VHH binders against F-box protein At1g48060. Designs and how they scored, part 2

Target 1, 365 residues: F-box protein At1g48060, of Arabidopsis thaliana (Mouse-ear cress) (q9lnf6)
Amino acid sequence: MKPQEEEEKNENMARKRSKSSSSLSIPLDIATDIFLRLPAKSVVRFSCVAKHWSSITTAPYFTNSFETRPNLLFFFKEADRFFVVTVPKPNRRPNESVSHTSSQILDSYQTPYPKHSCFTIKTESVHGLICFQRGTKPIVWNPTMRKFKPLRKPDKSWESLTVFLGYDPLERTHKVVAMPCDKASDECRILTLGSADQESWRTVKTNYKHHPSRGNRKNNYGPCRCINGVLYYLAEIDRHRLIGKFAFLGHSNVKNSLPMWVLEGEKKGEWSTYNFLPLSHYDRRLEFHFKLIGITNDGELIYVPNTVFKTFEVIYIDPIRKTFSLVKYEGVADKGFRQRNGLGEDKPLRGIQYSPNHVETLLSL

## First folded at step 5 (VHH)

Design A09 (from H8a with G56D; framework vhh_6qgx_2)
Fold by ESMFold2-Fast, scan of step 5:
Structure A09 (fold): chain B 365 residues (1-365), chain A 123 residues (1-123)
Amino acid sequence: as target 1 above (365 residues)
Amino acid sequence: QVQLVESGGGLVQAGGSLRLSCAASGFTFSDYAMAWFRRAPGKEREFVAAISSSGDYTFYTDSVKGRFTISRDHAKNTVSLQMNSLRPEDTAVYYCAAGYETWYSDASRYDYWGQGTRVTVSA
């Protein structure tokens, strides 16, 4: 137990050092939004935020996100075709289960990558675009326009990398950030989306050598968020957990502007109390059949089925108001849906990827 | 060959009690949540009670809470509904339902249904 006490002391010392004048603190509401959709391994690594859970769930962020209501987007690939579905979050009474019969949008088109997996998502939809990668090549996708834009490799020598997508509200442009993830590095590549003659990877040095957290390439979202012109992402430096930050507040603010800080946390075994919701409070079996994928702009936690076969149901939980709702989306995944779209009727849909806050964009890629 | 067979329905006076039973076969009973729904004459089917696959959690509609008790017996592959303090408005056909990926109040997500057993409560 002495080794654990020494580790806690060392983590506290590292947190104090990382909060020097060269580092910035993280807003609690943003940290919560990031951590709610992390893989279990990332949650374990970043248990240091557990202390702040109660404060986070009472923050204004959860009570006053009544701006634009984006849709839940999900997509999957069968053979050489993409199937893209968007469904709204329907209005309903607290603790009411409802069936939603309309307003879904299904799009189906030929994928340009029929032999490659497109099931890994690096971020939620960022101002209407989604970024994933094939090996070391980033690909920007506009689901609305049905366009894929492969980008040049950020660095020919990198064997493995992580890609993030952000939006600069000052310049009104999307920015793609790439970092090596197999070794600690202080080097990033950034590309601003635009005309071909403007698109080139430029190098930005970070204050610290680090490596970003990387999800698996099948079913795991890379841990990042872009909020109000700032890209937040999970990373690791010398065994210490941290969040990296890029501020997209103008061209000069991007140069050498990746301040980093170590997430605080003490080993108390309480991190699960702050990062897990008790679906078992309603039914223990729900935890086997549903997974947390994120938080809506209204501050509700969103759970989707681990397997989509006969029906498509989504659970919405408001952690502040303590409300639980199941929404069944009619005409999704059922026999009629499968017959209309040329899908098999005897197997679950495979490799479904989700974005809880998708808006449409007509941006040309 | 999945079967749910209800029993125990009948005529009872207001304030009386009935115990409904549902015998399940043809699937792994312990993997399924079980529920009771009812349909009154001229009305839509409504949720009454449910019990989780583990048996650890029970759910009731407000109008029966404190009067009805749902239980399950894994050894006998049965689910039961003990109905006490019956009222004329409890008159309905009661249906047993099983659902694998289920939680309690949405009838459309239950995979298997019994044929129903009739309960009549006289004033």
Scores: ipSAE 0.000, ipTM 0.140, lowest interface PAE 17.6, mean pLDDT 66

Design A10 (from H8a with A33D; framework vhh_6qgx_2)
Fold by ESMFold2-Fast, scan of step 5:
Structure A10 (fold): chain B 365 residues (1-365), chain A 123 residues (1-123)
Amino acid sequence: as target 1 above (365 residues)
Amino acid sequence: QVQLVESGGGLVQAGGSLRLSCAASGFTFSDYDMAWFRRAPGKEREFVAAISSSGGYTFYTDSVKGRFTISRDHAKNTVSLQMNSLRPEDTAVYYCAAGYETWYSDASRYDYWGQGTRVTVSA
């Protein structure tokens, strides 16, 4: 009976707040300025207070003007629950390697695991959205709004496919790109998110028949990146010739260097390598316990523990300054975190997926 | 109930050898990094040696490198420290520690600690 009594109390409080808010008479332009300066979680919370405030946060001007700094997003499955955490990246690149504790968690929640195991393969975070694949159906996810949107199959005849997510800065729309991966092909399907008319798959042909590389659960990064409206992905043309534009090869425990491949053209021989110093350059003991999960948009390397148990520490490396920031995030994976989330205390968190360049978005799916 | 129980300490002459053992119970031993730390009279706890959960990686402080060998036995849930060519400076209480993804030398990253075993090296 306590749950029902608490529910009635909360409903009464919500009604009182809504009535009180209407009498406050805050001008819309001032409210808009305030909301643009708040974290997304706070904006969502305040939008529940009054209808006119909700009209601000859903307006195209507001959603298009709402900018956040890229953050580290990670998520994992435990039993039938899906856990999501967003933590901030350090604000400055250090001139000397530093270690510090962050008490700020931007968002932390859990939800029932999405129907039909949509957690199989994911894209990189692109302007606040991530795309999962369930069999041959893409599922778009907004972690900030805590919403999933299943899409129609790109093609009924494709036995397997790979999915990419991009953003068109001119149209200010997300585009989902699907390609078959069971054979070399020049066909792709594109879907623009936004309206029912534009949410139909259309066919586009590539200049080459090729096999796109497919992401997998083991890798903490997708086989592609979207940079300034350009999608870069690793692929093969007949006889396994590579045509990728940008590829990161994770050899996090290589002692001498960490190779990164940048394609400066379409030919395999045009690859250039950027060798980053291994973790042992900074502290020899770190190299066996951390793995590279990606590169920030600022060019920093992000390392996370091979396994997360009672602490969550992240290493952000500036490869130019040859310095690192080691950040321990309070309230993540520790006893308090586990008790709040109904997790056991005697085993590591398993199957963690990371998005190193996640921005918050209020976009409705 | 988590326990780490050390054994094998004692009095030994300089140049001698000792083998320390640590028996672990109450947790999944194969998931944990294991380490030995020591505390000499009047000093803070210092790192000695560590072994990764898989047993594939070992780390040593410079002063014991080449003299001490750390090993683990998953079947017996034990970690051992073979100490050769002992010096008076090695006199300390030796502690067994278990931690998840430790940086080895950082004592604050170890979740479980034994009570310690005394090692005295006479000149």
Scores: ipSAE 0.000, ipTM 0.169, lowest interface PAE 17.5, mean pLDDT 70

Design A11 (from H8a with Y100W; framework vhh_6qgx_2)
Fold by ESMFold2-Fast, scan of step 5:
Structure A11 (fold): chain B 365 residues (1-365), chain A 123 residues (1-123)
Amino acid sequence: as target 1 above (365 residues)
Amino acid sequence: QVQLVESGGGLVQAGGSLRLSCAASGFTFSDYAMAWFRRAPGKEREFVAAISSSGGYTFYTDSVKGRFTISRDHAKNTVSLQMNSLRPEDTAVYYCAAGWETWYSDASRYDYWGQGTRVTVSA
């Protein structure tokens, strides 16, 4: 209940202030409230002004309370430089298409990671962090803080690896789960991010030997999702078996529709099938120009251009309600964008990776 | 022979309305996306609105969203732009365009263009 939540927050802030007494220049609760209302970039900038402010923005209470609305994140590498763009999903009416002009976030910074590493990135953004891998070594990335954290190899005997990223809402910690993908196994490795003493791989046995799917490379959408601290993924056990509550996007079929499998009952493993209209229903040209990259937290399918040249347009479709919206993001990929960022204007942006439902986080890696 | 013929432009007071029409001939109208672009005095040509070849979805530039409505009539081979709540900054020559591609805001994607119709909005 909202009044109860407010009371608990106020009590926690009062206790924190008492334990963190300082030179009495600025009350902790007032400063914290101001900072929680600022964009992540502003918080980072202001935390560099004074030690007192930095102590607020790095405190666990603040980092755990810092909220942003989910955005679409995409990134690409050009030469030795990483380009990270976040764009909001604007409010609009059903079946309304719009042009969006706002303060989209663009970050550009040096990275030692090779261009080919972008191809292997398959995890969703999970509470602000993205996990990718190079060979058998997982790497956790915080796009907001521009930090990369390579992790130890989970198992030296595994020749190929699948990595999942989850979030425990009770502990407010990220967990990296690794398992072999070249054979059925009843063993996985789990690492809890944060504590140096707990950043070691531990072994967990599963009740069944299973073979996790590495996802469909055509759609760049993996068969894994973390919902309320529960990891759901596609695996084969005796036959194809889907674990937990999960929505699976299928391929186009002979009936010119895209099947979507929705897991309705966790205990019984019951599935509902929804066939939704293909892009050609809205405009026959769309199937030549757009690809599916994922689903928003509110159940909309996200389609992005196959080629990003001079414009950046995103299609949002509600497959259940059968609504369509095309959003153009002004100032993305155009001549001005390229000139400001030192990019050539005669070729499409290459190797773009997408992550739906990205929220900004100030968590230190 | 492809032709796009615009009509409906004129002088109107701020807050008023105008309906632009574009009659298309010489091509299979139902195969093409249709759009409106405008050029204000001393400015570059900019995108206003587009409608898909099927008519199933529409796209608008931010400044006209909620005020302008684009529609098409396959039987008459026409595309129309209903402009409501007009503002002085809407003053421009409005151009009808037909294109085979889905990237509606990119003028280079349109194969055929009309001659334009002038819209003047007084303060």
Scores: ipSAE 0.000, ipTM 0.258, lowest interface PAE 14.8, mean pLDDT 69

Design A12 (from H8a with Y104F; framework vhh_6qgx_2)
Fold by ESMFold2-Fast, scan of step 5:
Structure A12 (fold): chain B 365 residues (1-365), chain A 123 residues (1-123)
Amino acid sequence: as target 1 above (365 residues)
Amino acid sequence: QVQLVESGGGLVQAGGSLRLSCAASGFTFSDYAMAWFRRAPGKEREFVAAISSSGGYTFYTDSVKGRFTISRDHAKNTVSLQMNSLRPEDTAVYYCAAGYETWFSDASRYDYWGQGTRVTVSA
């Protein structure tokens, strides 16, 4: 993380607190300033020490003001344990390959969900939260707080569905959107995360019956992105490939319809503006060993190994500037990593799931 | 029935030019990315060039950049490869391929393949 960027952010938060919070006592104000400047894991540790400190870290002002730099998060399950690894994007020059030795965060704990399949269908990381599916039941996950929250089924009659996760920056709330995917439909279910009073599914209708797309025939990587309260996703209607636009801004005025913008072709919208070269342009061998998992918030393509055995390397490509960087994360997947975490040394790590652009959040689920 | 039919192959002298064409039928051409791959005698299949379904993006292997140009014609359901400044090492059977892809150099991601057209470049 850049110290200057973090300091500027902390100064802005201090100004906001002085203008908006009269409920904090002098001791709470001092502790809040300290906590906003600490890494998320330190904040979590301190919040477990005393009720006074826990009251700071759970307060809406603090949780809304706490934000970290986006990192690459990956996770996997081994037996009954869940392993969550967060690695930063290191500072580097264009076309420079580097070894990164510091500041990876590893968390491990027993999973409440024993089946690996519970983790294979997931959303992007959206303001610190990720949403999984167990059948037709969404499960919201906060990796920072080590908390899972199963939600009620959006509709008991739907045999299959697609779930999207978005964030409304005006209301500072996460929205979960569910759509059936086994047939064309104009019905969506939306749930706002928060108190139990707010966690009920409401029905919203789209202008057209459509199928949300889950990806192409050879992979299940589907294009979906939430940007400034707008959800972008691929959909199909009468065999035409369309982009759906779902806005969360001003959604309090939406009763029974979604603002839907339908464009033909998966190459329309934000991801169609990217011109990129294949990995073989940089080195023919790379295309056999790496796979694309997404795009960083600053527009870099991110590639990870097809197999993680004794090393962990990530490729970052800026498709506009046509720059290439390979980052080797030391202490990940190697012998020391495996010994520290009680993992075997004889086989690759399996079932790894990735989330680029993960920020840490202290939001309670 | 899906069909890709290549044409335009033949014998040409080094420094010469050839234009390969691939006529597509049996699927919605405008929904598919199109590519050319080649296989030289005694070698594995190699990526040559690809064009996105919209025609807005083209990709080339380094050895053909500046010499080969891929294009497509949605009205004729045809993809073409213009090959200039040909070299003896360009001698190969050239294959047309179609796939639902945004990542074009991976042969495993193409659903349909032509039978190939032979290109021989003499010294």
Scores: ipSAE 0.000, ipTM 0.128, lowest interface PAE 17.7, mean pLDDT 69

Design A13 (from H8a with W103Y; framework vhh_6qgx_2)
Fold by ESMFold2-Fast, scan of step 5:
Structure A13 (fold): chain B 365 residues (1-365), chain A 123 residues (1-123)
Amino acid sequence: as target 1 above (365 residues)
Amino acid sequence: QVQLVESGGGLVQAGGSLRLSCAASGFTFSDYAMAWFRRAPGKEREFVAAISSSGGYTFYTDSVKGRFTISRDHAKNTVSLQMNSLRPEDTAVYYCAAGYETYYSDASRYDYWGQGTRVTVSA
C-alpha cells in the first residue's frame, strides 16, 4: 500500500505537467516548474525579485503542489521574544546502522512575543501549520512563511476550550476543531482554512457527550495526532478514557467516532502496544540525558537533550532497521547563536517545544 | 550476584485470577526493562508483557491484552503480573526477565532470567 503523502505528490506532479503545456503561459509555467523544485527559503527569497514570480509563489496551484521532506522544528520564548529554529533530519543509507554527523540549520528567526501573553502552544505540526491558542481564540502559525493568523472565537459562550488541527486530504485543506473542555458536550466547532469569506465556524455533533483531554507541556507528544485524514484525540467520559477521531471526508464533511477504551487510574493507563529499542542499547547514560519527543510517519524515533546549554545534539533511531544517528547542529545554543540572538551565555535554554514532523509550506494564511 | 525470583503461581479455574511477582536483586533495578515470558507444554517460549525501566511504557502480546496488567515497584525492586479472566491456554511456566536493551518481545535481548513459576488453568 502506497502512503497518502506520496499519492498527493503524484497528483501535484500530474497537475504541474498539465499546466506547463499551456503555450500562452510558457514563461510562467517554466518558472513555476523551477520554483516547485527549490527549497522553501529560496522560493520565498526569489518571490522578492519580481512581481511575476511573487504571483507564482502565492497562487493556490503552486502552494498546493509544494511539499518538502519533514524537518525538525523547535521554538522557545525568552526575554519576551519568540525564537524559531528549523533543522534537517539526517540522510541515512539503508545499510548504515550507526552514524555521528554534524549538520547546519535550515532556518532561524525571532519575533516579538508580547508581554503578558497567554498563548497556549500546541506543538504538533500538520502539513506545515501549527495551532496556538490564546484564551478562547485559536491562532494558526506558518513557521516557513513566518506568519500568524488569529481566528475568530469558535463560540462566545464557551469559557474554556481546546483546539485541534487536522488536514483533509480530499479537499487538501486544513481544518481547525474546537471543543469545550470544562463540561461534557457533544458539540464541536469546525473551521476550514481558506479565503476570509470561506472561514466560518460550523457545528458538528459528536456521538457522545465527553470531555476532551488537555495536553500537558511536560509531555513532548501532543494531545492529538492527524494521520491520513483522521484526527485522533484523547477524551474522557466520567472516569473512562476514550480515543476520539474525526475523519475528514472532503467538501467540509467531517465524521466523529468514539470507541471505548476504559482506563481506571494511572496503573491501567500505562499500557501500550508499541515496541521499541531503548537508548540504553547504545549507551546506558543516554537515557539520563535525552528524552523522546516523537516519531515520524516512517517510524523513526527522535530524541532531544533534557537540557540545551552549549550544544544541540539530536538522536534519530529507526527501531525496525536498528539504525542510530547522533547529529550535532552547528550554530545552535552556542556562544555565536546566543550573541546573535541577544541571549545569555550562562543558563540553559528553557521551555523548548518541538515539532518532529514539520514540512515546509508556502500556504498563505 | 544478579537474581530474579518468581512467585504467585498455582492452580486456578478458568475465569479466575492470579498475581505473579518477581523479586529482583544484585543490580540497579531502575536501570532495567522487565518482562514476562511463558512456555506452555510442547510449545516455544513466547512473550507475554514488558514494562520499561521508568515504568512509563507497557507492552502486551495480543492474546493477553485487556486481561493481564504488568506493573513495577521501585521501592520493593519487584515487577508484578496481574492475570485476570484466565483461560486453559494460559497454562505455562512463567519467567521473569531483565534487560538493558530490548525489543520488548525479543527474548534474546534480555540479560537475566528467573527459574520460572508454574501456572495451571483448569477447564
Scores: ipSAE 0.000, ipTM 0.099, lowest interface PAE 20.8, mean pLDDT 70

Design A14 (from H8a with G99D; framework vhh_6qgx_2)
Fold by ESMFold2-Fast, scan of step 5:
Structure A14 (fold): chain B 365 residues (1-365), chain A 123 residues (1-123)
Amino acid sequence: as target 1 above (365 residues)
Amino acid sequence: QVQLVESGGGLVQAGGSLRLSCAASGFTFSDYAMAWFRRAPGKEREFVAAISSSGGYTFYTDSVKGRFTISRDHAKNTVSLQMNSLRPEDTAVYYCAADYETWYSDASRYDYWGQGTRVTVSA
């Protein structure tokens, strides 16, 4: 089946289960309390076993109340299968490094999309959802529910576009924002995820014509952040001037300090530049082996290995407090991991994409 | 000839403290990462802590995090493990090890090993 047809089928099944009424042998309030305290994988499993349980897990109260701690999510494709791994950011003291041996959420399923580059450019995880694009058509992904939802094209005349994903905390809805990137424009298209009546593109104009920036594929860095309902992104106006409410983090080379551009307060419409110590300050070898992939909601920089072969370590740096921590995730990428998941042992894992602030969501797409 | 010599082991009551030291000779100490491993009776060697060649960062197994502190002294060619809030399950022979890379917790990757120092924690 084609990706869109498979997605429509999955949505219809979810709606049928959500609308199903059933008799409960366990009181509804007790069952709801139990489900809110289970891992998302367990909740999904129970939802699949009995229709009366799915009526609880798809109810608005439950989906709005269900919350998991943010994890580092990464995924890759091998032989047309998606492998999705989440690892926690363990509690630790500043400058302490640890080994982590807890159970990891590993999921593997057939991808409806052929192997292509749409997965190399994606939004950050925003309240449990990630957005890709296939040409000019955005695709919303729920890793927890294993569902993809292709959206209608935002504009028929746009030859290329960039997509941002945000969450409106007042309306408790996800919003998809599309902007053209081939021409300077003051037009945006916005779509609110929900019922078919709400899932139509509307036009919003910006105060200025601009070119939004695209993500860096090599560093898995996205061009935007959504923080407390505000979208921050890089853009250019007025002949190459960078305008936007976004901090860009990156390493310029292995010897120099890490540059960072920060917007300070809402009354300040200018960027401030901060220089941070490079990884070589901690150990000369780290900058040969690790790359920056993003920042946590707590403001920590996240570095992952350039090559994931038989071990998986993550570095967390707080650039303001100047703290460094190395976390080794036992049982990831090693021989046992590969054998359990039917992966070859002779080559590094390839095409890995990372998302630092992933929470699990039971939202029906 | 390369040599690692541990000291500081002994008997201690639960909640007590011990400081282990490892004196290194026969190689360029500042080029190598240093680590501590332990082996309880009937078990394999398990990772405890490591410190980078520069001393700039440290790595601990979760069970000793917040209780143990690893440090190094380049002038004396020593690595130390300060063990606080000791528990009966910390009872083991503690080994000093040296390797080029700091993030490996795999004992098989370490080039040089000491003979070990015994730590016994009573309830």
Scores: ipSAE 0.000, ipTM 0.144, lowest interface PAE 20.8, mean pLDDT 69

Design A15 (from H8a with E101D; framework vhh_6qgx_2)
Fold by ESMFold2-Fast, scan of step 5:
Structure A15 (fold): chain B 365 residues (1-365), chain A 123 residues (1-123)
Amino acid sequence: as target 1 above (365 residues)
Amino acid sequence: QVQLVESGGGLVQAGGSLRLSCAASGFTFSDYAMAWFRRAPGKEREFVAAISSSGGYTFYTDSVKGRFTISRDHAKNTVSLQMNSLRPEDTAVYYCAAGYDTWYSDASRYDYWGQGTRVTVSA
């Protein structure tokens, strides 16, 4: 309305365009090298500054070259909100059998809880992505990019399903595998993540009718592992428990058929017996406050609190080197954390889900 | 009545040693983790060391590791802190704390506190 104010607005728009153009003048290879050396949160921040920088950080070369150390990821639901926290694994101290340290968090955020989702049942973190299962529709989650992607139903006739997430290192793609879990079947659905036009379920036959570990309300899919393109999972045939595996390192031209191997049950196979000392070996009281959630890629056992009140402490035990590390993560569950996140000051945090080996990825969903 | 009574504080020269003791009464000592906290003039209370209720496991803040040793005696209901190679920055009032099934560095998790014993380290 005021001619001077309109001219000032138009001038400001021109200056904003000029600044954006200056940012875009940075050579692509130099920008890529800079971003590859930054923490994931910094890369995400810079991606918000310029559209062309976002194009760099979502390119396959960049996402496949971006490397981070595995971190501990945890998340929980409160009312209609979803809370996510990422904390670093402590640096190794080679000459200390016992350590008590404090550490800063890497990232923390909250987002609306998806209406038709349940975060209770999930896969392990696979190359930075996690897949949730609920009903008959899987949902893929990128915690770093703070994005959820619901997938199409694998099969309209399936009442319930089991979902696995794998990574094919040759094709550099994530693959989602779905199987029915309430009945024995020789039919699987596989989806390769990519563009929407290429994301469709294909049918693959297994050599035997089987059903994977039951998808009941208390099941947790954390024990499933993807190693060098091979997915390992538990299954049942004729009430006998078996370990099944899918090899994703096959030929890319193999359609509607992927190699699947099934091992005999425990009484006939050679099972690795995992023996660990309980926390009561260190102190009988620790076992009442902490629970084992998994093993790091370095072979350390990770223990987390059963209930989180005003502090968040994690225990890392190396059973081979006989080291014990207690780490307090500053800014988690304390008064400041609760006030920032709208949480009750004295309310215990419950229903916490953990991913012990989470690697950050900038992959666009 | 629950009571924690600290002793052993005093004046010592840098590089010297002191042993603090805390006598506990009025509760089942073996059910409680025991800790030492300190507060220097103008500063907040900070964690120094803790010992578990049952297994004799010990925890220390980084600045005292290798210099301080915490121990407990279940027969005498006492917890002790042996302080070696003392530095002027160790000057503080030292507090004994007891927490039921709690051994964390968080002061708010401890149920019972002593009145403190003063440690002064001169250069």
Scores: ipSAE 0.000, ipTM 0.233, lowest interface PAE 15.4, mean pLDDT 69

Design A16 (from H8a with D106E; framework vhh_6qgx_2)
Fold by ESMFold2-Fast, scan of step 5:
Structure A16 (fold): chain B 365 residues (1-365), chain A 123 residues (1-123)
Amino acid sequence: as target 1 above (365 residues)
Amino acid sequence: QVQLVESGGGLVQAGGSLRLSCAASGFTFSDYAMAWFRRAPGKEREFVAAISSSGGYTFYTDSVKGRFTISRDHAKNTVSLQMNSLRPEDTAVYYCAAGYETWYSEASRYDYWGQGTRVTVSA
């Protein structure tokens, strides 16, 4: 497909048809449908203009019905400023072996560097939220709403811990899970985000005393995945590497049971020996210019430049279909971006963190 | 205040080994590709080895493949060159370089250079 034909399809693409309003009022029904079809930043901007519309956009019905396609989110700090950029995932055809496209950014902003943040240790993006750690204190971040929420420490006696973020699809709530990592333990702390009375840590016991495995900078998603209300994470018991499962309440509504914890057989996280084509198959130079940062929910490998200087290009590879897509994002790292953001033009952007599967959410923290 | 300081050079007999180290300061080490170049007496500067900013990819000139190994340590801000099975032809001043990963074998693509460390290989 020609780039113009692909762009015309994207321009004519309508967002997924939204759930109908339960209101009997025609003006309210129309307003709700319109807001559900707008980009998140437009919803936020319009809510600032009309007071009555903020009651719609903050209602659980609206927030639970608001859907966006997954995007690539990245952020970095420079001179006590925090920079956040969201770019769209490319439109790919199954039979397109190699493509070079250009794309526009979705959003870009900067704020003062959050004093409670730790950008070195974070969860993956889960239904629009990311969780950081400051020592043993979790901090939840909503990039769309531009809000940070520090949480209470899960346990006063834990010297070190690992934090996971999950989502219960039945209750439509986020859950923060904390486990000690300095010793083998069967104790976990869980906190449900939402109303103030739900935001307290509760204790859950696992079936075995174990150590959650720590992540690697090159494998941001290796230690943990949240799929259909089940958290899967790598763990160790008696020198054996296992996969732990944490099932949220939403999967067992009739039993109203506490979340289940299950450890499964040895080295399950390493049993996948999928051999895919290396970057050198497409261009030998790419191997020293790009690094793997993760995998999309659609199974695409994402590579970003080792150094982001005057251009920002991302490689998406479907390892099964063996397709290669190189996308240049306009307005990122270029002269206009740097001048608008008060950045120098003579050095690379530094310390960039990535979230490949970010969706926009209007949830209040 | 960007500085690259090489060490580990010296006199060694043919067939011997040396390990060169380069300590980097004044820039974000993990954002830069690192390389080793050498200049033999009466010759032009020659590419020896390079390592990507991530450390995941290494590149060597044909004459040192299988004999030299480049590595980096982000915690210590160092790049190292392990030189085995040294030959008299390896006699040169060895330079550490840092750059934006444009073309690894091109000296002109590197932004910062050390002052060099001398390696002499005797017959």
Scores: ipSAE 0.000, ipTM 0.105, lowest interface PAE 17.4, mean pLDDT 69

